Miniprotein binders against p81326. Designs and how they scored, part 15

Target 1, 226 residues: p81326
Amino acid sequence: MLHFGGFIMEINHISKILEKEREEYIRNKVEEYLKQGFSKDDAVNKANQSWRTYIGHRIQDVIYNLLKKFLKDSGLKVTTDKALNNRNLPEELDKVKRLIAINYGEYLFLPDADVIVYKVENNDIKIIAIISVKNSFRERRFETTYWKLKLKESPVTSHIKVFLATPDKDNEISYKCPNGKPKKMRIILEYELDGIYFLKEDFEETEKAKHFGKIVEDIIEISKKL

## First folded at step 10 (miniprotein)

Design w13
Fold by ESMFold2, last read:
Structure w13 (fold): chain B 226 residues (1-226), chain A 81 residues (1-81)
Amino acid sequence: as target 1 above (226 residues)
Amino acid sequence: SPEEKLRELVKLIEWLAIMYGAEVEVEIENGKIRITIEVPDEEKAKFIAKIIKDLAEELGLDKITIRIEVDGKRVEIEVEK
């Protein structure tokens, strides 16, 4: 896998690229809004709001592409909740969807499973892990822990590892006790989830809170036990 | 150094391609580096080309010529010493 030092360097490359994407995206959006007749101040505000939505999806796509790239030689496959909501679902993905769905009586829902890692053995599918991708913790702060707990309620899904991946640029969960006071979000997320993987260098590392580069090695190791 | 900056640019291009799930072909011939990235659509190709241009300008590559061209879904980067 990516060695730890090399991954740290590569996270900085990803961050640099995303900042350039931000600059170009906002420039293009401001120009678009000005052409629509908005004032400069309104155009800038709307462009920044648009970026917040864009970057959330962009980070998810980046993580998907990274995992797909680095897990391919291990016989592990990667998909997304977006792909699972496609109208014309291939049989393989339909099976993946059914294997992570949670039953609520008359209703069947997918957990918050932005990225799903699975393997195929003789046309049988084993779900290895789901990764929830969060750019910000303003909304749905503990949604991922809820889904972990729901997956544990059934023997069909109880083996599925639930990970959180985040750049956490605002340091909302980067430290357990940032001012000598326990950070509730970090403590609960770390306790309940199988791992938290940070897409940045500066955070408090623990047995469960790791650099994102370790996720590939961890997933491969888990897959060997299943 | 200029060589370190070029190495950094190439690494950024490789990571950019990975981040888009894109195929990258790198050819090295007589001091020329040709990098080809193919992406799903022309708008992404144009966007990526602008990102690469911005990265190269920020690095300030002395005495190294860089051509960045978009041909449909393909971004072609040619680097000459």
Scores: ipSAE 0.742, ipTM 0.903, lowest interface PAE 0.8, mean pLDDT 86
Fold by OpenDDE base, last read:
Structure w13 (fold): chain B 226 residues (1-226), chain A 81 residues (1-81)
Amino acid sequence: as target 1 above (226 residues)
Amino acid sequence: SPEEKLRELVKLIEWLAIMYGAEVEVEIENGKIRITIEVPDEEKAKFIAKIIKDLAEELGLDKITIRIEVDGKRVEIEVEK
């Protein structure tokens, strides 16, 4: 267990808090929909649908905040693709944006990068890792893999580690061969990406598939080699 | 023990603050714990306050006071042992 500033990253506490957030969120939304004239059943259904959208963004924010907090003492910096989507960027973020750009001939495009970890040394910026956050794998299953492969094609970006972070609530990629049947998505993601980090306890651990609590250590270790 | 429950609540609140990217201050005075969390808006403050209340209730901590101060951008929690 990594001790950062006296905190052990305990996924159990995070999960407990998120569950309380869900309960409160659902309660508030149900009340809102009831006031709008929906039936109790309809209000509950709508609240649950709203939560599914909300939790996706919420988990991204949580992961960002966790990484920002726990990487700070190591001198590493964290940003997001959203923060980079601005016309007027500080010089540092403008450099970060340029260093993750993928060349498509006449055009440069950014990979999907929910979280970007970088360091500044002697006024030079080095991109360390990109973390993609997925709450579900119903859509865009291999999008992160695509970006990893594209980043590998350039010597400018080939060193950038690409990680996937997920709670995988539906066990879509938690196991490689459940019941003797290979899970294509788990196998491909683990093969192509630099790591998969689970915000849960029940998963098949491998060299690349780890508990989310290890991501900070792994990033710090990578940063020392760059 | 009541003390263990209180420590657990403090830990949960600290995690909650981290998860929101908020700063948290913890003060212990005369058997009371005061926790302060800075939040960006009143809606978030109210939401966080309710979560903390629910967490405290689950732990069986009844002597809790939660206040929203500073134009709705600060949550203050006082818990007695």
Scores: ipSAE 0.754, ipTM 0.899, lowest interface PAE 0.5, mean pLDDT 90
Fold by OpenDDE base, last read:
Structure w13 (fold): chain B 226 residues (1-226), chain A 81 residues (1-81)
Amino acid sequence: as target 1 above (226 residues)
Amino acid sequence: SPEEKLRELVKLIEWLAIMYGAEVEVEIENGKIRITIEVPDEEKAKFIAKIIKDLAEELGLDKITIRIEVDGKRVEIEVEK
């Protein structure tokens, strides 16, 4: 258990809270849809569908807030790709945006970067890590690996670590070879990325696949080498 | 024990606050625990208040008072043993 700022990151508490959020969210949405004239069954189905969309953003926000909180004392800063989608950025964020940009010849594009960790030293910005947050792997399974490979192609961005954070509730990538059968997605993600961090307890731990509680320590360690 | 349950609730509320990027203050006075959470908007305050209530109920803590103040941007929780 990593103690940061007097708090032990307990995934169990986070999971419990998220479950309570789900219950309350569903209740509220069901009530909303009933008021709109939907049947009870339709209201429940719509609420569940709404939750699936909501939880993806919610987990991203949670991870952002966790990293922001626990990296603060180390002097590291956290932002998001959403925060960078502004025409009038502060100088610091404008620099961050430029330092994660990928060259496509005539165009520069940003990687998917749910969370960006960087440090400021002597007015210079160093990008430390990009964290992609995935709730499920049903769609765009290798999108994060694509961005890692693209970042690796430039000496400007090749040092940037790319991490995946996931609760992996459906055990899509929790184990490499369950029952002796290789899980292609887990193997490729672990191979191509700098790390996978699980917001759960039941997974196969490796050098690159770790409990989310270790991400703060790992980021701090990386930051010291930059 | 009731004290252990109270400590668990406090811990859950602290995590809840972190998860929302909210500041949290915990004060213990005269056998009561007062928790203050600052949230960005009233909707979140109401939502958080309900979650806290549900968490308290699950822990069997019935002596809980939750108030939303400061234009809906502050949740105040008082829990007694």
Scores: ipSAE 0.748, ipTM 0.895, lowest interface PAE 0.5, mean pLDDT 90
Fold by ESMFold2, fold request of step 13:
Formats: structure tokens, sequence, C-alpha cells
Structure w13 (fold): chain B 226 residues (1-226), chain A 81 residues (1-81)
């Protein structure tokens, strides 16, 4: 029996759905490549490469939709860096963009912030949290920590919580000391970031490294302090 | 039990809808359950329908009839005991 407030089982549902999406995605792509004249081996390789790109964007979409759904009743709003890069921004989103932009002299750049949570009070916007979504850590492994450090440099942005959300299927950061040896990437990410949220059950849980199902509650609590 | 498996399927469908930013309408009438999901485009509706079919197959709802239809951007699931 499942309780509606139990995110542990809800993470399992999300993971189960994503695995079925993977199976169907791969099947469809292999069929597509075979029709284009590729050999079976080439079609499979191409489908797997396509999946790696797709799953990264898909996980971002899932997290965006989950947060939008579950934060709505708490008066918290959610947007994405893709939405902020559009040419015709509503005034509200233009303010969000300006409130997370980082100054590099003549240039202003947005941090790599896949999902942004904010609230509106008396026509003023307060940025609550930025969630960086990483499917793998092969390259740009510490990009999220760089953006956290940059946000800390300004009083306008120093309050913004920076979270990492990841399935970490390959166990690149799931454990602090696998085989008795410190895992540099996990230790640094956990130290520098405000939290790491795992889209799976098998990981070393700490005060900052939690099941993804806890992220909604954590964001709501943080918003009450701001 | 078949009832527990059906409840699990409905919960998976609800999570699937949330993952696509869609609302779920559930109607229960005299032993029939109708679930409606509206999504941004027909391609996603077709994909979601296949995912729901696969989830139902894995759960093994052998004595429960499930009909899944795609109508444009809408996925309609009808469940009969």
Amino acid sequence: as target 1 above (226 residues)
Amino acid sequence: SPEEKLRELVKLIEWLAIMYGAEVEVEIENGKIRITIEVPDEEKAKFIAKIIKDLAEELGLDKITIRIEVDGKRVEIEVEK
C-alpha cells in the first residue's frame, strides 16, 4: 500500500516509467534508422547515442513538470533557462532573468540553471533555488559548483540555493567512499552545493544527499525563510 | 490481487501524466474507469499510449479489460473489470 505523501515509492514510479520510455524510444529509433538503410548494428549504436541526448532533456522536462505541479499550491513559480533565453520575455520572466544573471564586465550571462524556482511578493521577485539536472558526469563535472560560487559573489544572488538532480545510473557520485577510497566528485559536489537529489534509491544518503522526493518539501521550507 | 494491480496502474498513469505536465481526469461509473490525459501534441499522445500499454502488460492485468485510444492530443483509457 502506498501513501500519497511517500516520495520514496514515487521515485520508483518515475524510474519505472523512464525505463519503459527508454525501451520504446530505442525501439522506435532502431526502426527509423533501419528504414534509412543503416545496418542493424549501426542502427542500435545510433539509437543509443540518440537516447543519451534525449534522456538528458527528458529528465529536465520531468523535473520541471514535477516542481511546477507540486509547488503551485505553495505560491511558488517555476521556469527554465530555455524559457529565459527566448526573445520576447514577459516582464516577470525578464526580472527573473536579470536576478540570476552574472556580471562579467561588459557581458551578462545566465548561469547553467536548468530549472529556476521563484516567488512573487508585492510585484518583487525572489529567486529561491536553481536546480541543475545532470544525467552523467563525463564532462563539465563541476560546472554546477562554479555557478554556485559565482552566485555567492553578489548580495543579489548569494541567497539562491543551488541543487543538483541526477539519476546517476553509472554511480559516478552515488557514494562518498566506494571501495574505501574518497570519491572526489561526490565529496566536492556535496560540499559546495546546497543539495544533491538522486532519482534512484541506491545511493549514500546524507543531510545534503537525498531522495529526489524530498526536494519539494525542502524548497517550500527554504521559501518560508526568504 | 487484481485490484491492487489496477490501483498501481492508475498511480503509474497519474505519475506519467505529471511527468508530461498534463492533468488527469478520472471518471468512475458502474465498474468502468475512464482516464483522460491531454498532452501538447499527437506524437506525445501516441508515445504515452504505448507506455501505458507496456506498463499494463508488465503488471499482468489478465482479467481486466483495458482499452487505450489516441484521439489527437488526447489519450483515453477505459478499464473494465
Scores: ipSAE 0.746, ipTM 0.904, lowest interface PAE 0.8, mean pLDDT 86
Fold by ESMFold2, last read:
Structure w13 (fold): chain B 226 residues (1-226), chain A 81 residues (1-81)
Amino acid sequence: as target 1 above (226 residues)
Amino acid sequence: SPEEKLRELVKLIEWLAIMYGAEVEVEIENGKIRITIEVPDEEKAKFIAKIIKDLAEELGLDKITIRIEVDGKRVEIEVEK
């Protein structure tokens, strides 16, 4: 067990709460679909489909709120790519957006970052890290790796750490060589990214693959070097 | 024991509050624990209250009162040992 910003971090607490949220979410959605005239079987199926979309956003929100709370006392600020896509950006967030935008000739795009950590010193903004949050790896398996490589291409963004955070409930990247065979996804993600942080206990720990409870300390240490 | 179950519920509520970016206040008075969570809106308050009820039921805690204050932005939980 690793300490996490003044709380004793036990991943099981987060996982337990998310399971209760799933049960209540499904119950509410089934009731909603039954009111719309769907059969019980159809309502259950639609509720489960709705959960798949919801849980992805929910885990992002959880990580955002955790980092915002536990990085605040270190002078580190946290935002999201959703916040940066708003039309009426405060000056500070407009600067953050400009600092992570990637140039594609005639076009500028934001990387697909879920959570962005930065610091502010006398209106000077330094981007510390971006965290990609993945609930599953069935699609866009190497998206985070692509964005890391793009950020490395420019001396202005090459310092930005790129992390992946995941519950990985299906064990898609938890081990390098499950059953004695190399797992391509785990090996490539670990090689290319600056870190992978698991929201569970059962995974193969390495220098880059760590328990999520370590992420706050790692970000703080990185920020001291910038 | 009941005291161990109560401590576990309090930890779960504290983590739940963090997961919603909410502030939590815990007061201990005369063998009662009162927990107040400030939430951004009434729909989240209702959802959170139901989650806490489910967590308490799973732990076998039967002396729990959960209510949403009239402003719709506070969930108050009171547990007796």
Scores: ipSAE 0.706, ipTM 0.875, lowest interface PAE 0.8, mean pLDDT 85
Fold by ESMFold2, fold request of step 13:
Structure w13 (fold): chain B 226 residues (1-226), chain A 81 residues (1-81)
Amino acid sequence: as target 1 above (226 residues)
Amino acid sequence: SPEEKLRELVKLIEWLAIMYGAEVEVEIENGKIRITIEVPDEEKAKFIAKIIKDLAEELGLDKITIRIEVDGKRVEIEVEK
C-alpha cells in the first residue's frame, strides 16, 4: 500500500518509536514506584522489569497491526491466538482455529502462534502463515520449530509457513557463526523454520533470514502460489 | 533541512499510528497541515501525544510550528511553516 517501497526504513522508524515508548514508559513507572515509597534504585529496577513484560506483548501488537494494514488490500486476513481463544468465536475464526489445531488424542491444542495469516475464497479458508514473535531466547527457544514439525506431519497443515519475528537486540541469533563458531540456536531455527524476520538492521541475511520489512511481500507471494 | 525533518516527523507519526492500529486523517488548509489520529482510549491518546512531542523535539524543527493537542481519544497535530 502506501510507503511499500520504504520497507527498510520501516524497521528504522519502528525501532525509533519503540525506543521513545520505552523512555516514557520507564519514566512513568519510576514515578509510580517512588510515590509508593521505593528507593530510586528499586524503582528503576522494578520499572525495567515491568517494561520487559510489556514489550513482549507490545511487539506482538505492532506486528499484528502492521500485517493487518499492509495485507488487507491483497485479500489476506490476520488474527491472533488470543482472539482464537475467546468463548464466543465467530464462525470464520472458529474455522481458522480448527484448521491449525493439533490433535493429541483426548486433547486439542493450538500451536504457539502469535499471529495467523489466512485467506477466504468462496467461504473456504486457507491458512497461509503463522508468525511466532520472540523478544528474547532465554526460554522456549526451540518450541517454534516443534510446532513447524507438527504442522508438517499432516497433509492438511503441511503447507502452512511458520515464521519467527524478533528484534533480537542481544544478538542471540543474529549471526550463524559469530567468532567463527556455529551458533546452534540460529542454525537450527533457520534450518527448520520457513523464515526468520529481524526487527533490526544488524544481522546476517540469508535466503531465510531477512529484514522484517520483507515479510509482507513474502506472504503475498506465498498466497499467490496456494 | 527543515523540510527533510518535517517529512521525517510525518513518517514517524504515520508509523506510530500504524503501530497502534489507528486511522490517520490528513487535512491541508491555508498552508497548515493537520494530522488527526484516533485511538481506543484517552490514556493511549495522551501517551501517543507525548511520544510525538519527544520525536519532534529530537528532530529540532526550526521555523516550523508544531502544535499537539489531545481531545479525549483524539490526537491532533498541526504543522505550520
Scores: ipSAE 0.759, ipTM 0.905, lowest interface PAE 0.7, mean pLDDT 87

Design w13
Fold by OpenDDE base, look of step 10:
Structure w13 (fold): chain B 226 residues (1-226), chain A 81 residues (1-81)
Amino acid sequence: as target 1 above (226 residues)
Amino acid sequence: SPEEKLRELVKLIEWLAIMYGAEVEVEIENGKIRITIEVPDEEKAKFIAKIIKDLAEELGLDKITIRIEVDGKRVEIEVEK
């Protein structure tokens, strides 16, 4: 168990809390939809659908907050793509934004960067890692891989580590070869990305596929080499 | 034991605070535990308060008095043994 900032990252606690959040969220949404005139069954269905959308953003927020907390003592900073979407950015964030931009000739675009870890040293910003957060792999399965490859093409961004963090609740990528059948998505993601971090216990661990609790240490180690 | 359950609750609250990017303070005085969580908005405070209540109920902390108060962006939890 990794101790960071006096806390052991316990996925079990996080999962338990998220379950309670779900219960409360669903309850609130059901009540809301009932007030709107929906039937009980419709209200429940709509609430569950709403939760599926909500939890994706929630997990991203959780991961951001976890990394922010546990990387603080190491002097590393954390931001999000959302924070970078502002027209008026502080100088530091403006630099961060520029340092992750991908060149498409006439245009610069940002990769999907749910969480960005960087350090400031002697007024210079170094991007350490981008963490993509995925709750489900039903859509845009290899989008994170695309961005990793694009970042690798430039000497400005080639050093940036790209990690995937996921609870993988439906076991879409938890195992490489369940029942002897290769899971294409797991294999490709693991091959192309710098790491996959699972917010769960039941998964096939490899050199690149790790428990989310290890991400902080890995990031700190990477930061020392930059 | 009730004490173990209480420790578990405190731990859960600490994690909850981290998950919300909230600041948490824990004070132990005269057999009372006071936990203060400061969150960015009142809606989150109310939501967090409900979660804490549900967590406490699940832990079966029936012998412990738990008071949860929401004051704006602040959640105050008092636990009396």
Scores: ipSAE 0.779, ipTM 0.907, lowest interface PAE 0.5, mean pLDDT 90
Fold by OpenDDE base, fold request of step 13:
Structure w13 (fold): chain B 226 residues (1-226), chain A 81 residues (1-81)
Amino acid sequence: as target 1 above (226 residues)
Amino acid sequence: SPEEKLRELVKLIEWLAIMYGAEVEVEIENGKIRITIEVPDEEKAKFIAKIIKDLAEELGLDKITIRIEVDGKRVEIEVEK
């Protein structure tokens, strides 16, 4: 039992923890690469590169764990596309997989769905939301938008909310028009998606662009309307 | 206050556990708080223990006030109130 009941999702604590994780991770990796015979400079560079890959997966896991924890009491369930990537699925997950599948005629494909939120009522599954987690927008910038649009095309999936969650450390999409220059990516993502949730404080807040701490409430509210 | 710092550390530990999907047990006995975290592997346990140590040090908590032990996949933190 948590000693301090009623944890409001505090992104500040999460950020602080992730920073400490970074420091420790880098230290460990530098040591590892030094032992492999790399120079100090090379070891640091390699460690930083390794961290960039690691943190992407780490944030996804963190978000999954957070949502799983905070949605549990509401009766909502959480899974991942990775969990669905199995030939032998439990019946519930098999249904979830089918309910998010996109039709391409002869083929069904799954959208990129880092986190999937659903509810079970009387053995019926309702998909509530898909959360895409992005640490960097250097590659596949509009992939999440593509999936949103594809999901919207079918009456089976059109109700599914698609959210983007990001720390956006490099401020790639934090502001719409920094210095009077429109950020195409932010504008398009915000327009096409159902919401963007930032794991940071320094961003331009709008109706669709919110602090990550609000995602739980928003999902619960959506779930009540389904 | 030292008490506020301890509360902050406990919160951070709880968040850390949530972030790892780990279950946390908190016991309060004789003015001490004992926190136990179970993680999937020993390497992760050691990693988490170091993170907690660093967090405690940043908060200015001394080694007398905070004890961190790793036993396999279990991290045990003892905090004196």
Scores: ipSAE 0.768, ipTM 0.905, lowest interface PAE 0.5, mean pLDDT 90

Design xd1
Fold by ESMFold2, look of step 10:
Structure xd1 (fold): chain B 226 residues (1-226), chain A 82 residues (1-82)
Amino acid sequence: as target 1 above (226 residues)
Amino acid sequence: SPDLEEAKFIAKIIKDLAEELGLSDEEKLRELVKLIEWLAIMYGAEVEVEIENGKIRIVIKVGNVEIYIEIEDGKVRITVKE
């Protein structure tokens, strides 16, 4: 049957692959540090720190590649904040950058937008969604919420959907009331953002808090309304 | 080359997945093929799958480097070619 097993298995496939990538990455780094003369304990600690940096970039790359692959036939295009920070931008990307920038008087800043989805219609560019990728919530917990509120302030950007994607390995936002106490961060993020997409199975699912495998379908549906 | 190093890492992940799954079962074979396809997508790599005469052949294109995966009689053979 259409769409049934494929979506659920896709989430499990991504999670399984990322775990294997972690195992192999850590193994390679530990071996590298041992060859440099570090103790086993030091090598493991250094490898884990290296993975923390790597996984952040890796998840952003995965989201970019997935969206680029599966949105292509729907006429949707994808770029990243890294690409938009290039000093000499193609005209199309320069327009994307200008369409998401927020004015602070003499200054113009991009919102927290790791991945940007847009469409081109007769040389007119329409920004569909931005996705912020957070690997942990130790710092800048609500920056994504701030940028959503700023985008809502202008009629020209208020349509832009703002999503958060996260593995949330430490369960910082996975549940609304862990141990019977309201988790402020989860409640505020879910209230203010257009969606939270988890790269894991164990979390409290709601209309806005979903398995990451749903993000492609959601973006396509949104794009049809715009 | 960067493409070669990435392809070697991908090939190792495929070997690890195949080893963990065990390939004595058609369900496990289908699961491995799906995992390989998802792995390629997650790296933005092109993937082609061909199934003929009980043999599965998969090619993943990582820039200028190709990963060839052949699965036959429960055995997996992976080669990386620049």
Scores: ipSAE 0.740, ipTM 0.915, lowest interface PAE 0.7, mean pLDDT 87
Fold by OpenDDE base, look of step 11:
Structure xd1 (fold): chain B 226 residues (1-226), chain A 82 residues (1-82)
Amino acid sequence: as target 1 above (226 residues)
Amino acid sequence: SPDLEEAKFIAKIIKDLAEELGLSDEEKLRELVKLIEWLAIMYGAEVEVEIENGKIRIVIKVGNVEIYIEIEDGKVRITVKE
């Protein structure tokens, strides 16, 4: 258990809170849809659909806030791809944006970078890690690996670690060989990425597949080598 | 304001957690305090905790809105102030 700033990262507490958020969110949405004239069954169905969209963004925000809090004392900074999508950026964020850009010849594009960790030393920006957050793997299963491979192609970005963070509620990548059958997605993601961090307890741990509570320590250690 | 709506939502979550855990013993109270601290972190909010003589006071700052939580004698009081 990593003690950061006097807090032990307790994934169980996070999960419990998210479940209570779900209950309250659903209740509020059901009430809203009932007021709009929907039947109870329709209101519940619509609320559940709304939650599926909401939770994806919520998990990203949670991870951002956790990393921002627990990396602060180490002097590390955290931003998001959303923050970088502004035409008028502060100088620091403009530098961050340029340092994660991928060259496609005539065009530069940003990788999917839900969370970006960087440090500032002597007015120089060093990108440490990109964290991709996935709530489910139904779509864009290997998009994170694509971006990792693209980042490796340039000496400007080749040092950037790419991590995946996920609750993996449906056990899509929690185990490498469940029932003796290899899970292609888990194996490829673990092979290509620098690490997978699970916001759950029931997963197959490896050198690269770890509990989310270890991500802060890992990032700090990487930052010391840059 | 968006901050007010978020604060109200957080306050409701805290109430639900308190009701589920119960407030009758010291262990449950410690657990609730931890959950509230994590909740604040998860929302990027500042949190202050004061424990004195069996009374717990917690302040969560969500932007310009404050959530005041008082736990005493097995009761929880939550106030949202803009």
Scores: ipSAE 0.829, ipTM 0.936, lowest interface PAE 0.4, mean pLDDT 92

Design xd2
Fold by OpenDDE base, look of step 11:
Structure xd2 (fold): chain B 226 residues (1-226), chain A 86 residues (1-86)
Amino acid sequence: as target 1 above (226 residues)
Amino acid sequence: SPDLEEAKFIAKIIKDLAEELGLSDEEKLRELVKLIEWLAIMYGAEVEVEIEVKNGEVKIRIVIKVDGVEIYIEIEDGKVRITVKE
């Protein structure tokens, strides 16, 4: 068990909760689709499809809430790309948005930044880390790596740590060389990113691939060096 | 309100967890409390827990505050009561 902001992070508890959420979510969606006139089989299928979309956002929200809670005492702030996608931003968030923007000449675009950790000192904003949250690697396998590399190209953003957080339920990147066969995706992600944090117990731990419970400590340590 | 619906959803999860674990012994009750605390954190909610042990009986009161809605959880005599208040 790893300490997470004074709490012992129990991945089993989170997993159990998410499973119960799934059960309740599916039940509610099935009922909704049945009321809409779908067959039972269609309702179940639609509910499962809906869940796949929902859980991706849910995990992001969970990680956001965890980081927000456990980084609060350190004075660090947390936001999301969604919060930055507003026309009328508070000055602080507008600055955050500008400090993570990537230059494409005529255009500025934001990286995939599910969670953004920053500090405010003497009215200056320092971006500490971007956490990309991936529930599945079926799609967009190296997008996080792309954004990391793009952020490195500018002195404005080169200091920003990019982390990947994942439950990796399908063991897509949990091990580097299972059965002696290198998993390209794990190796590349670990090499290019500043860290991978697993919301699970069964994975190959390395210097960069760690249990999610360590992310708070790591972020705090990074923040002290900026 | 969306907040009320979320609170109701959380309440159902808590109920389901309680039913699965059972409320028959102190260890299970402690586990349930931990689960509820994590659940609250996962939703960005504040949680307050009060545990009273009297004459070998455990009474637990939990308040979850999420987006202006309060969820009251009372565990006593192997029963769970959940109330959602706007």
Scores: ipSAE 0.791, ipTM 0.912, lowest interface PAE 0.4, mean pLDDT 91
Fold by ESMFold2, look of step 11:
Structure xd2 (fold): chain B 226 residues (1-226), chain A 86 residues (1-86)
Amino acid sequence: as target 1 above (226 residues)
Amino acid sequence: SPDLEEAKFIAKIIKDLAEELGLSDEEKLRELVKLIEWLAIMYGAEVEVEIEVKNGEVKIRIVIKVDGVEIYIEIEDGKVRITVKE
């Protein structure tokens, strides 16, 4: 359920900070584009487009930093799919990459996993969870579900928990039956994934749909069972 | 210096937060400190907070260390002073 007071203040703080980051980011980008000779209207449009790309990566970075900070004392390590796509991987990360890769015959692909949580025991690696971070559900809404289903197909990856983290500011998946009508996207995501974690206060909480603040406790508990 | 530019960006966000919030009472001061601590966490930065009471007045000193750049925030008499050091 809800973490009264404390959790709500944490989410409000993050949201407030991101809004100020947006304002300053857009101001700086408009100034930059005007100096490059673009019209005011074009500069504003380009700045807003730039922000949409930036905010998606920024939210991933925020979640990575939060998990890294709060999982550290539990012996859990955190990496990203961006780090795993480097040409020169340390041995540890190469093992992480191979443990989540999906086989398509002649090809191996990583699932779209923005953040990966794992632990190391006696030079062996156990993947605990992957977290897909989505700012909006306008496109590729069920890609995370596809990757969960693919991971379930192999006994070596079937234990991996697949979570979705989202601010869902446009309320695309916040409620199961708004106005008495089933929201297909929310219902399917909740059914197929191991959990959905909301970076906001206003959503329908269920067994799988929770406040983002619960993700640390949930991951730690899962890691104890592995 | 990308690290210096990031620190200046963070400093500007802190100034904007303080301006919007207004530092009219102790509750507002506590709220600003919480915002600064969360901002540091969101950047993966180290943060230290020191609160000093002098002659019945509260002085707050915060240091954020991000990629070798230090941001010093001093809050006293409802005013915020920010210094960025390489």
Scores: ipSAE 0.740, ipTM 0.907, lowest interface PAE 0.7, mean pLDDT 87

